VH-VL binders against C2 domain-containing protein 2 (C2cd2). Designs and how they scored, part 22

Target 1, 194 residues: C2 domain-containing protein 2 (C2cd2), of Mus musculus (Mouse) (e9q3c1r45to238)
Amino acid sequence: EPDELRRRESDTLLSWILTRDSWGNQWQAAWVTALNYEAEKRGGPLRLSFQKDPRPQSLQLTVEKVSSVVKSTQEKVVICHVVGETLQFLVSAGPASATGSECQLYDVHLSPFHLKVEFHMEEKREDIQIRWSFTHVPETAIKIQPQAPGEKQALGVNMLSEALEDLFKHLVNAASPSVFLSTKPTQVKEAQSL
Key: E = the ipSAE of ESMFold2; O = the ipSAE of OpenDDE; V2 = 0.75 times the mean of E and O plus 0.25 times the DockQ between their complexes.

## First folded at step 11 (VH-VL; framework fv_patecibart)

Design K3 (from F7 with heavy chain T109V; at its last look DockQ between E and O 0.02; V2 from the best seeds 0.00; counts 0 for: pae E 10.9 > 2, placed apart)
Fold by OpenDDE, look of step 11:
Structure K3 (fold): chain C 194 residues (1-194), chain A 125 residues (1-125), chain B 107 residues (1-107)
Amino acid sequence: as target 1 above (194 residues)
Amino acid sequence: QVTLKESGPTLVKPTQTLTLTCTFSGFSLSTSGVGVAWIRQPPGKALEWLAHIYWDDDKRYYPALKNRLTITKDTSKNQVVLTMTNMDPVDTATYYCAHRYYDDSGEYVGAFDIWGQGTLVTVSS
Amino acid sequence: EIVLTQSPDFQSVTPKEKVTITCRASQSIGSSIHWYQQKPDQYPKLLIKYASQSFSGVPSRFSGSGSGTDFTLTINSLEAEDAATYYCHQYSSWPLTFGQGTKVEIK
C-alpha cells in the first residue's frame, strides 16, 4: 500500500502523463472515435461525422483533484478534473439520406472545458486500456459554427447549430473514449516542465 | 456509522429464486469507490464470495454461480439486491452483505470492513 | 481462481502461547491479502489488511506478514477472547476467494 507521499507522487505522474502532447493527440482522436460511434448508434434524421481539426490546436490540459480506486491488480479507476482551454472538432452534418456532398461542415469548439472525468484503466496483455467518461460537466461552452467563411448565419443555420449543440451535448455525455497505452520500453523520453 | 442489514426469506424451496435485500446506511453507492458485496457461509463452512457491485454499476460474480446470480443496486433507497435462481439445499447458508472500504490512502478499495449480521437462508422442500 | 490454503485447519492453544496461521496462495498475489476473525454467531471482522497492516482497533498482539504466495497471521500471546475462526482473503484477482479457515480454540 502506498503511503500518502507515494499517492501524491502517483497523482503527479498521472497529471504529467495527461498533460503530454502525445496524450492530447490521443485524447482528441479517442473523442472523435467515440463521438462517431455514438452518433452512429443514436441514428436520427441528421447524420453527424466527427473528425479532428487539422488546424493547430493549443490543447493545454490541466489535471486536478485526482483520486483513485484500485479494483484489482489489473484494474484501476481514476477520477479527476480535466481543465482545458479549447477542444476543437470538425463536424459534418446533414440529412441521414444525404450524400457526403450535401453535408455542411462545422467547427465545434469546447471552451473552456472543465470536466470531471472518470478513467477506467485496465491492463490488457502488454497494453493498458484507458477508457473514460464525463461524470459531470458543470460548464462547457459549446460553440458550433459553419466552417465556410462568409456563410451568413441565416436563422436556419442558427437553429441547426442549436440543434447540433444539443445533440453534441448528448453525444459527449454518452461517449466513452478509450486509448491503449503501450507498456513497452521506448527510447523516446519526454521531459516534464514544472 | 456504516450499517448493513440483510432481509428476505429465510426459507426457500428447491428450484425457487432467492431474493435478498441489503439495506445500508452511513454511506452511498453514489460515492466513487464504494462497493457492496454478497458473501455466504454454509453452516460450519468457509466464506464464499458471491457478487459485488460498485458505485458505477460495475458488477462481478462468482463464475461458478454467475448464471444464477444477479446483483443490482438502488442508490436512492440505499439498497443492494441479490437474486439467486434455482436454489438447492446446497445453497443453504448465512448470507451476508458487506461494505468494501477505502484504505487509508484512499487509493485501494480495501477489505470488507463492515458486514451485516447475516441472514440464514434454508433451502428445503 | 486463486485458491487460498490455510494451515492448520484447527489448533487448540493455551493462553499466552504464540499462534501461527499460514495461508498459501495458488499464485503470487503480492500483498493483496486480508485476514478476518470470525467468532461464533458473528460476522467476520477485518483483522489485518494488505498482509501486514493492522485494522483499526485490532490489538497489537495480532500481526501479519508475507508476500507473494505465503502469508502468516500471528497472535503473539493468545487471549481467551481470541478463540475464533480466522480466514485469509485475497482480492488480487476475481473472483474474490477465502481460505478454508483456521479454527483456534483455547485449551
Scores: ipSAE 0.284, ipTM 0.733, lowest interface PAE 2.2, mean pLDDT 87
Fold by ESMFold2, look of step 11:
Order: C-alpha cells, then sequence, then structure tokens
Structure K3 (fold): chain C 194 residues (1-194), chain A 125 residues (1-125), chain B 107 residues (1-107)
C-alpha cells in the first residue's frame, strides 16, 4: 500500500506534466538537444544528427515503479520509472564529412521504452524541473527505417543500419534531458496536492 | 539573458602563467547540453580556439597548446578558468570566453552564440 | 587540422551592392560551418549557423550557402553598418578552426 501511494503520487505528477502546453512544446526539443550534445562529444566517423518531429507527440506513460522520494526542508524530489508504448525520433545519419544531401534521414521507433523520471520541486520556485533518462531493458525493440526508401540501395543500408542502431543506443543511454515547467496558479494546486 | 565577462591580468611577463576567469550568468554549467570555450585573437589576426569545457567536465584543448592549457569550472560560482603557462610575446591577444548552445531547431548546431567582451593580454618584458 | 581559406581577404564595396565571401575547407565538413561578423573593436557575433540558417535578429540581406568544401556568405544589398570582418568556423572535427577573415569596407 505504501508503494501504491507512491505510485498514485507519481501518476498525479505525470498527469499534470502531460497536460501542460509547455511540456508539449519542450520535451522533444530537450531530448534532441541532449542527444546532439552527446553526439558531438563522442565524435567519430559516423555522425548522427537528431531532429524535432514537426508532429506533436503526446507521450502515453504509466508508472511502473517508484524508486525513491527525497525531501528536505525546502525541496522534494520524486524519482520514478515509467514505461511507454512507442517513442519516435527523426535521425539524420552519414559520414562525419557528409553534406546534408549525402546524409540519410531515418525514422527510429522504440517500443516499449522505459524512462527514469525525476521531478524536482522546490517550495520557493515557480517552476518544476523534470529530468529524465533512458532505462536500458532487453525488451525494448528499436526499429530503424529510411524515410526515403529509394536511397537505401545506394548506401549499404543493412550494415549502416546496425552501426546506426549501436550508436543510437549509446547516445540515448548517455543523454539526460530536462525541462522547467511553470507552476501557474491552477497548476500549483495540482502539484501541491502531491 | 546569458552574459559572460573575462577578468584577469592585462600585462604579463614572458614565462609567467596567465590565469583568466570567465564569470557568467543566465545559464548553468551543470545543465546538460551547455559548454564554454576560450578563443583568442592576436592583434590584427584571426580568431583562434584554445579550449572547451562541457557541463560534465569533459575538456578539449587545441593540440599544439595542450601542454600549456588547463580549463576548469566552478559551477557554484558560475565561473570557468583558463590557465596558460609559459607565456610568450606571440601570445599577446584579446582573450574571449564564449557560450556554446545547442539550438532546438531539430538540427544540432553547437555555435558560439554569446561572447564576452574580451580582455587584451599583453606579454612583454 | 581542417584549414578554412576565405576569399577575398579584403573588399571595398559600394553601398547597396552585393557582397560575396567564400570559405573553402581543406577537407569535406558537410554543412558543419558557422559564420561570424566582427565589427572594429568588438567581439564576434554569430550571423549564420549550419551553413545557411540565419541566427536570431540577423537581417534578411545576409544568407549562407554551400556544402562539402565550398561555402558562401552573401550580403545581398550592403548597408553601411555591415562594414566588418567576417569569419567562417567549422565544427566537423577537433580542433575547432576559423578562417583567416574577410574584411569588408564601404567604398
Amino acid sequence: as target 1 above (194 residues)
Amino acid sequence: QVTLKESGPTLVKPTQTLTLTCTFSGFSLSTSGVGVAWIRQPPGKALEWLAHIYWDDDKRYYPALKNRLTITKDTSKNQVVLTMTNMDPVDTATYYCAHRYYDDSGEYVGAFDIWGQGTLVTVSS
Amino acid sequence: EIVLTQSPDFQSVTPKEKVTITCRASQSIGSSIHWYQQKPDQYPKLLIKYASQSFSGVPSRFSGSGSGTDFTLTINSLEAEDAATYYCHQYSSWPLTFGQGTKVEIK
């Protein structure tokens, strides 16, 4: 029942986050930024460039497990593990020396996907910091498909696809994106009820 | 609003060690995806990148100067420090610190988007 | 080390005329190039990123193009305030490098 209470608190936080307009505008940008940072830092002959999908994507997340709740006089941190059904990225890939026209755009799907999510709440602040990271689990399937199938024959697609998958996994596991969401008056009530 | 400002000595003698401090505001080097670099410009010459530090303390140096350069950060003070040993008159330059930001446009574009005003360091006997 | 060679080193240009500045990389850098503007006694300012994307607040008369090894910065109709030195900068590989600069003056 204690675990069930932590789960209910985490579900309330997730519901609050997922209904924020600023979340819908920011979560993908934060992920793209973090992933591109990791790609530059790693370097190497194969270059990945992550792009925002122009279509808004609403995450369908459920709480799987609550890891911990950390609280001090003025700070509360809720850490939970969540699972989602499908996550999509747009990834441009090619040799590091390649031009935009020499790079191939791929659609990458993760299903299911697991995240460790941290909610950082500080009583004096007017925002909440949400930080998340990918949790590596064997059941996550990664599906990589070129967006321009006619170009797959000119670029050793199967061999490049395996290298792309390995590098993608590395970058996703290294990234830890975050956003700050404003606590407007009505949003403060929802957050404070946790 | 992101701002950076360089501080340190403006005159050093040959062989001395130069220590420059970049004090910044409007961002944190504990936030992933942020970096700070040092870039110099000798009078009348081109820009020359010297060093870069990432939020996770990963560091990059210009190879020919690597044994003379040290870049560190103090996240609590919002500072990045560059130390350059064995200064020589050819090192006379304006030294800039610059913020490196990754655009959210859907393409990675790590650019030096905000610069400090620069500080002229003269090396002479 | 990737060397960026700009051409010309210097231009004196009549107001309202078109300015073209080229940057050639010693090896392919894709589109991993930025352009900076530096006015006399000022710090550099980001002008064009990723070969062709204008930075916030940059007038529409500035444009960038090119890929691979050959890149161009264009000022479609030169204004007096555009008198400056322009630098290309690559981030395709470490170390990061800049071109030698192109100084543009008003005739």
Scores: ipSAE 0.005, ipTM 0.555, lowest interface PAE 10.9, mean pLDDT 80
ESMFold2 (binder alone), look of step 11: mean pLDDT 91; pTM 0.928

Design K4 (from F7 with heavy chain Y102V T109I; at its last look DockQ between E and O 0.13; V2 from the best seeds 0.00; counts 0 for: pae O 10.6 > 2, placed apart)
Fold by OpenDDE, look of step 11:
Structure K4 (fold): chain C 194 residues (1-194), chain A 125 residues (1-125), chain B 107 residues (1-107)
Amino acid sequence: as target 1 above (194 residues)
Amino acid sequence: QVTLKESGPTLVKPTQTLTLTCTFSGFSLSTSGVGVAWIRQPPGKALEWLAHIYWDDDKRYYPALKNRLTITKDTSKNQVVLTMTNMDPVDTATYYCAHRYVDDSGEYIGAFDIWGQGTLVTVSS
Amino acid sequence: EIVLTQSPDFQSVTPKEKVTITCRASQSIGSSIHWYQQKPDQYPKLLIKYASQSFSGVPSRFSGSGSGTDFTLTINSLEAEDAATYYCHQYSSWPLTFGQGTKVEIK
């Protein structure tokens, strides 16, 4: 009972943190950056460039099954399940050998997503680096559709979409986004806005 | 503080092999996400990316020069080495090594944030 | 390879005037473009990342915009120290490429 209570409290706290607007923004930005990094590193016949979807997104996250391991005085790993409704990206995609006319912008939706996430937390100077990765993505549906369907031939678009989906899955699994949490004192007024 | 410094010959004869060494400090090529690239700039001309090496020893080369380029790292010495074979006067340029880093936000820049001062390599008989 | 074409190649500008530099990619690259500033006898310095994000230490007068194929670097009010050659750079696809550069001089 005490352990269960502690777990629930931890879940609640973590969920609260993950639902902060500031965290949400950083979360998405970090994903975009990490995905671009992996895309670049991987290379291949299909070029990808990720960007944040400018459309308003309501990122509601639920955290479950939290476990943790302390690696050192400065390192902690937290494993949990993160459940959310929708994560959206824009992706420019096309063959590496393609001309400009052969690239297409896609809406990419992950919905719903139930992710097993590993958070690696490390104290660095006056900050805490939080790096995470998906250790398991069992039930995440990826929907990819051209933002402007009329710009490309239907067959070409479909083939590219399928290839994009496979590549995206790989990149998501490989990506390790990170953010830094500041431990510096802030003004009361600023803290109240959190 | 991240610093890089290029070293090697400043004069190379045609058909000879250029070997440049980038010695760096302030970071480690054992750190995940870290990379070092070589970029050259002929006098009065634009920048040209040549090669890149990642912390995991993955390498990328400019395709047109791939058969002439080799990039290697020595993590223990904090060095990256570029070799370029069959040098030609057209290869005369300032050669830079540059670093990619993860910023304070945890962002992978995908850009070259810190550069060496560059070393002018002249190819002449 | 992705070709980046900058415009103009050169411009002479009076201090405090607005400077606009464009970069067009031969292919859509989303926001995978960076801008560099290179002063004479110096190495290039990162100015703008991901099309619109200022790099650390960059004055607020510098801004970037654009997505897909068309990108713009803007200096809202040119300062004397801004005399330099500016390069756009893409990392969306290998090989990495740069624009031909835009030289900005002070009148």
Scores: ipSAE 0.006, ipTM 0.536, lowest interface PAE 10.6, mean pLDDT 85
Fold by ESMFold2, look of step 11:
Structure K4 (fold): chain C 194 residues (1-194), chain A 125 residues (1-125), chain B 107 residues (1-107)
Amino acid sequence: as target 1 above (194 residues)
Amino acid sequence: QVTLKESGPTLVKPTQTLTLTCTFSGFSLSTSGVGVAWIRQPPGKALEWLAHIYWDDDKRYYPALKNRLTITKDTSKNQVVLTMTNMDPVDTATYYCAHRYVDDSGEYIGAFDIWGQGTLVTVSS
Amino acid sequence: EIVLTQSPDFQSVTPKEKVTITCRASQSIGSSIHWYQQKPDQYPKLLIKYASQSFSGVPSRFSGSGSGTDFTLTINSLEAEDAATYYCHQYSSWPLTFGQGTKVEIK
C-alpha cells in the first residue's frame, strides 16, 4: 500500500493527456470512422451511417484501473479503464434499399459509458498510438431519439428503433477507434521578408 | 502525396501462382478506416474487383475467386501482396492496386481515390 | 451480387455538346455509387463520389445525380481531353462491383 501516492499521480497524468486539444480534436472523427467501417463490414438489410455531432460535447473522462504490459524490448502498452458521462452519435438509418429521402436521422446517447484505453509506445517512434474499445456494463443506458419527431417511415419508427439499438450495440462493441498523438513540438513555419 | 506501385512478373504460365506486390507511400495501413484493394482489367474489358484488405487485417475476396486469392499486408514495409493460384489465360489482365478513400470527418469510407499505374500480366504457355 | 448496367456502351460526341451516361443497379443501393474516368492507356481516376459529389480537382463540367437504382453522369460541354471510358462502381454490398463501362469519343 506504500504505492498509493504513485498511483494517484499516474491517474492524474493519464487524465491530463486525455484532456489535451490534440486528443480532443481527433476523438470524434476516430469514433465515426471506426463505426462506419464496422457498418460497411457487416452489411445487411439495415444501413447505418454515423456522422459528427455539431453540438458541444463534454469530454470529461475518469481514468481507472491503470496497468502496464511490456510486449517486447521495444514496445510498452499502458491499459486503463475510462468512464465518461455521455457518449453521443448522430446516425442515419434506413433499409439497404432506401433512397436518401427514406433515411431517418437519430440521436443516440450512451450514459454512462466505459472504455478500455490502450496507449501503445514503441522505441524510436515519435508518436503514441491511443486505441480504445467500448466496455459493456449493465449501467450504461442507451437512448435513441429521432431528430424529426412524427416523421413517418416505410418501416415504422418503433421497428427501426428496436433494430437500430441491436445493430448499434453490435457496431459499438466491435469498433476499436485509434489516433496517433505526436510527441514532438509542432513546427513553426519561418517567414522571411524583403 | 499518396502513391501506389505494382510489381511482379509480367508473364506466367498456366497453372502457376502469381504473386504481386503493391508498394505504397503517403499513408499508413495502421490508420483506422484505411484499406487497399486489388482490381484487374482484362484487355479491352471492364474493371473487376478481386480483393480488399482493411487496416485491422480484415479481408474480403470476390466470391468466385476466393479459393484462388490470398491478400496480405506488411505495414512496416508499406506493402500489400496478392497471391493468385492456378493461373489461366483468361486471367490475362492489367492488375491495379488502389487506396480506399477516408474522408477527413470520418463520415465516408468507400471510394478508390488513388490507383497504381497497373502491371500487365500475361498468362501464356 | 449487385449488377451495374451502363448505357450506352459507346457514344461519339461533337465537342462542346452534353454527354449523358446512365448506370442502373439490379437492386437499390441508395447513393452508394462512385464514378471513374479511364483515359486511353491510363489507370482509372475518381470523378464523382457518393452519387453526386465531385472529387477534388474534377472540372465543374462533370456532375452526377440519382439515387436508388438509376444514376446519371453528365458532362456539360464536352472537351477533347474527356475522351475516355467511364465506369460506375457500387459499395452498397459485397462483393464490390463495377459497371461494364461507357466509351466516349470525340467526333
Scores: ipSAE 0.080, ipTM 0.633, lowest interface PAE 6.2, mean pLDDT 80
ESMFold2 (binder alone), look of step 11: mean pLDDT 89; pTM 0.911

Design K5 (from C2 with light chain S32Y; at its last look DockQ between E and O 0.02; V2 from the best seeds 0.00; counts 0 for: pae E 14.9 > 2, placed apart)
Fold by OpenDDE, look of step 11:
Structure K5 (fold): chain C 194 residues (1-194), chain A 125 residues (1-125), chain B 107 residues (1-107)
Amino acid sequence: as target 1 above (194 residues)
Amino acid sequence: QVTLKESGPTLVKPTQTLTLTCTFSGFSLSTSGVGVAWIRQPPGKALEWLAHIYWDDDKRYYPALKNRLTITKDTSKNQVVLTMTNMDPVDTATYYCAHRYYDDSGEYTGAFDIWGQGTLVTVSS
Amino acid sequence: EIVLTQSPDFQSVTPKEKVTITCRASQSIGSYIHWYQQKPDQYPKLLIKYASQSFSGVPSRFSGSGSGTDFTLTINSLEAEDAATYYCHQSSSWPLTFGQGTKVEIK
């Protein structure tokens, strides 16, 4: 019972952190970066470019079932379940051989997502690098829609969307986003700690 | 600070195999997202990408030279090795190893952000 | 493979003048173009990533633009230390390729 209470408190704290706007922004940015990386790495006939949706909805995340392993004084792994409503991206997609005019912009939504996530936390100098990966993606619906349905609806948009969905699933599973958190206190924070 | 340094023979005879070693510091090939590539540059000519290896041991080769190239890593030694068989005078070039990962802003760089100084390899009888 | 063609191959420029280097891709590469500066007897240094993003430590006089097949590297006001060969590079598809280079000399 005491351990459960502590776990709940930890979950609450982690959830609170993950619900911060600043974290949300970093989270999304990290995903974009990681997805672009994986896209480049994979290559293939379909070229993808990811960007943050300028109309992001507030990312509400819930963290559950937190466990941790200390690997070293500087390394900690945290495993948890992260539940969220919607993760949204913009994706430019087109054949690798296509001209710029052949690229289509898509709204990509992951909703809802319930992910088993492994956070690798490592102290690097004055920062903490937090890298995460999905260890299990049970059921996440991926919705892909052209941002401008009226623009350049060429025959095959549906096929492209399907291909994009499969590719996106793969990329999400392969991606390992990371962020750096500064541990350097501001002068004000330093004064408060005294 | 990320650093890379190329080492190996500077003179190779035709038909022999070139083995170059890239020794690096400041990063680990066990880190997800890390990649190391070999790029060469003949004297007075343009850059030519040869091979790339990722942290997960995924490898990419320049197709025209694929049958001659082998890239491997030793994570424990922080080394990446390139072997190139059947060397020819046309393969005379400065050979660079380069790093791909995240830049200082925390964004992925598809480009090569850090390079070694390069090592000139001359193929001559 | 994607062929990158730079223009011009060579240019001699007076200090403080604007320098424009173009890179054309044989096919669309989105924004997956990068620019390097290489001085004599030195390794290439990254200047611009993804067409328009300045790399850390790069002077503000360097900028990049373009998308699809046509890209431009601009030096707004050339300085003496900018004498170098500049290369565009694509990471859109394998194999990775470079332009033939543009040599910039100071008059």
Scores: ipSAE 0.015, ipTM 0.568, lowest interface PAE 8.2, mean pLDDT 84
Fold by ESMFold2, look of step 11:
Structure K5 (fold): chain C 194 residues (1-194), chain A 125 residues (1-125), chain B 107 residues (1-107)
Amino acid sequence: as target 1 above (194 residues)
Amino acid sequence: QVTLKESGPTLVKPTQTLTLTCTFSGFSLSTSGVGVAWIRQPPGKALEWLAHIYWDDDKRYYPALKNRLTITKDTSKNQVVLTMTNMDPVDTATYYCAHRYYDDSGEYTGAFDIWGQGTLVTVSS
Amino acid sequence: EIVLTQSPDFQSVTPKEKVTITCRASQSIGSYIHWYQQKPDQYPKLLIKYASQSFSGVPSRFSGSGSGTDFTLTINSLEAEDAATYYCHQSSSWPLTFGQGTKVEIK
């Protein structure tokens, strides 16, 4: 019965966060930034570059399980594991030394996808940090398609390439994007009670 | 005005090798984005793509038939040739060649826009 | 390999009535689907490219729609000359594949 109460509290917090305008405006950019940071840090002869997808996309997340840690009276971290239905990335791939004409644009889909979401709350701050990361599970289907997949590609690599899929998996598993959502001190206290 | 025409034998015996030639005009296989494909259709059945060759000699084959197919081109003769080994009665079909054009602009999206008239190849056991 | 499944396999339609043919892809192909008409004893002819773009010279009664996995070809008012078999074809992934075909007859 304690797991059900914990799940309901996390559902409430997740719902509150997801309805903030600041979340809707920032989550994709934060993810793209984190992924591109990991791509640059990795290095190597093949480079992926993630792009903000202009197509509308909202995360539809369901809480799978919950854990929480209270660090002190003034600091609380809530951790939940969520499942989403479908996630899409727009990715450019090419040799690291290449000009733009040697790069290919890909659509990448994950379904279902799993995230670990952390809510970091501190009374002295005027914001709440939300940090999330991809959880690798075997049932996640990853499909990589060139924007024009039936055509010759600059890399000679397509969605059937194991190397491209492995590189994508490495980067998304390594990335941990975060967003700071500003709020009033009263709003922070209300969130911390959840 | 793009035209294509298939030529080759119309009757082959089982185990023989089929060689078909697609002779075309109105385009060059030197043009970036251009390709020629072979498609077949068994009598009364659906269309089946077999092979494709790009302007830069990059080649694609239907995986289940890859070890039986060879596609080549001769740009100076405006020809594309398909060779299919170890013919079997189930390979009886009308064989078509088709023009295909694609570029990154999105105007040309890789449809088979112009087809040859087709040639029926019968494999009789 | 992407499987394209057309529905129905066959339909017999009174002249001037609407014909709807569907094509479902086994995975998302964006808009990289094309439609062909094949009349008896003829080679296929391109009708619609890139899901909804009419090819040159195609009568306005033919239209296409859809994106992702579900696509339709519509003949708004069937003419006698439209009796044919219709195929969808995807250019999203190698190998290139066709649907099994939909035969349309005049009642």
Scores: ipSAE 0.000, ipTM 0.447, lowest interface PAE 14.9, mean pLDDT 79
ESMFold2 (binder alone), look of step 11: mean pLDDT 91; pTM 0.939

Design K6 (from F7 with heavy chain T31Y; at its last look DockQ between E and O 0.02; V2 from the best seeds 0.00; counts 0 for: pae E 9.6 > 2, placed apart)
Fold by ESMFold2, look of step 11:
Structure K6 (fold): chain C 194 residues (1-194), chain A 125 residues (1-125), chain B 107 residues (1-107)
Amino acid sequence: as target 1 above (194 residues)
Amino acid sequence: QVTLKESGPTLVKPTQTLTLTCTFSGFSLSYSGVGVAWIRQPPGKALEWLAHIYWDDDKRYYPALKNRLTITKDTSKNQVVLTMTNMDPVDTATYYCAHRYYDDSGEYTGAFDIWGQGTLVTVSS
Amino acid sequence: EIVLTQSPDFQSVTPKEKVTITCRASQSIGSSIHWYQQKPDQYPKLLIKYASQSFSGVPSRFSGSGSGTDFTLTINSLEAEDAATYYCHQYSSWPLTFGQGTKVEIK
């Protein structure tokens, strides 16, 4: 079954790429960068700052619905649907005029989460661009909790949590993070032009 | 450089009031986000938090000891003072003061990042 | 008040072996936990903040993990200087509380 085998090889490679330490190390940073960009662009009375979470996170991803598109003689795009169990963020929130003492750090969890992931491959490049975006589905639950609920709160926890949830949903849906992964020496080079 | 040092009597009789002073340098307790806590450790036993004071004079106490504890600050002297009334031999411990700073950068999360060396207070009948 | 229960109370380990210390909270504390190291006759030193963030100058062999009620401190390859008592500390709710401590000795 040649077509089925080719599909499985593609799925296996994509899963392997998405579980690599190189991807995992850059993934969170790319998310944080894209979310902070959207937060700055939106503006408003509430200042949000997304931060790297130093806690170890198991990036258990399931790759589905793989397809590919030839964009040009030298460019191929592989698109897949990715599902994961829990996506975690650290976010600092406070009034736009706030000093450090008026900001509150929050843990934000999305579970489960769905992504559209694009692998952009070009014959002349020695890297692969991976770009992804959040796929909104009703099953995704968002949980927001103050990082230090026992600390003095500069803002009302309930008020900020409600406003933060709405803003976070907007930013996640708007963000389109990306990374570039080297095809050397840990990558399987698979680019062919038409 | 941030430093803290505990001072006060090392021997106290039962029923007396203990007054401990934490003298610090390298930070100001008037700066937003700064706090100082008192933690004690009986010989061979675990750490026990006693009291905390925020830069804006908000104060927190271990509930079972609240009626015996008073924490105050003197920003001009760079001092935090703990007063503990009605001392008992079970209060024999090393007493520490510790610095905290909460910052919106995510690097400082209010952990006790700098401690004094501690002072052993013995309560002897 | 939130009770933190550490396990084991005491551990004797040969050098270069892995040490795992657990801390269980009586209710969920999210990631609002710090770890401290206290060597004999010394004051405690901050080791890991908010579950897994290494404090400045802490050797890479130390790491923290967990969330909710179950947390671990790991020493990947034990060195002689790591002989100490380790405490977890929660700041999710007042009063602030510490675990009972885990004493680690070198065999």
Scores: ipSAE 0.006, ipTM 0.546, lowest interface PAE 9.6, mean pLDDT 80
Fold by OpenDDE, look of step 11:
Structure K6 (fold): chain C 194 residues (1-194), chain A 125 residues (1-125), chain B 107 residues (1-107)
Amino acid sequence: as target 1 above (194 residues)
Amino acid sequence: QVTLKESGPTLVKPTQTLTLTCTFSGFSLSYSGVGVAWIRQPPGKALEWLAHIYWDDDKRYYPALKNRLTITKDTSKNQVVLTMTNMDPVDTATYYCAHRYYDDSGEYTGAFDIWGQGTLVTVSS
Amino acid sequence: EIVLTQSPDFQSVTPKEKVTITCRASQSIGSSIHWYQQKPDQYPKLLIKYASQSFSGVPSRFSGSGSGTDFTLTINSLEAEDAATYYCHQYSSWPLTFGQGTKVEIK
């Protein structure tokens, strides 16, 4: 009973943290960073650039099934399920050989999302790096739409959308977003993590 | 605060190998997402990207110079090293190392926010 | 590689005047372009990211626009301290490339 209570408290705390607007912002930023990195690293015929969607996002996250493993005094892994309504990005996409008119800006929406997330937490000098990845991406619907439907949809926008979707799925699976939590008060990193 | 500083010879003879070291602080190449690049600028000319190294030791090179360039890192020393073989007077330039930028929100910009002051390398007999 | 061509190569401008620098990419790069300012004997400083987003600490007189292949850096009301060479930079594809630069001088 005491252990269960502690687990529940931990779950509640984690859930609370993950539902903070500040965390949501960091979460999105970290994803953008990771996705851009993977896109850049991968290369390929499609060029992608990810950005935060400036529009308000409904990031109501629910955390479920929290488990943890302490690997060392400096390393902890937390596995949980994160459920949310919508995660959205802006993606500039175009063929590597595309002319200026062929590059399009897309709204990318993940909705709903139920993710099995593995958080790798590691002490790094004065900070704690929290890195996560999706261990399982169940049926997440990816909706990709041109941001400006009226703009000259170049012939093949549909093909690009499909290619983008596949690429996005791949990138999401490959990406390992991370944030740093400062252990030192009043430092810039602390402010950034707030 | 992120800082970078280039060090190495300022004079190299033709056909010799240039070895430059970038010593940095304020970040670690052990952190995911971190990268360091080398960029050069001939006197009065434009910037030219040379090489990039990631925290996971993945590397990118300028294709035309790929066979001459090697970039390595020593995470424990906070150093990135660039070697360039078969130097020629045309390689005379200020060589910069730069840190890839994460914005205040933690977004990947693909840009270089902080650079070293650069080191002028002259290739001359 | 993606070639970035800036125009003009050189501008001599009176203070308070508007400066416009263009950068054309050889192929579409979406918004994967940044602008740098380089003053003599200094390293390049980031001004604009993602074609139109101001970097932290950059005066409001600097702005960027464009997408695809055509991009513009604008200095609204040039200040004396803005004398510098400006470079566009793309990170859309490897290898990373820069424009040839636009030198802005004060009359």
Scores: ipSAE 0.013, ipTM 0.559, lowest interface PAE 8.4, mean pLDDT 84
ESMFold2 (binder alone), look of step 11: mean pLDDT 92; pTM 0.936

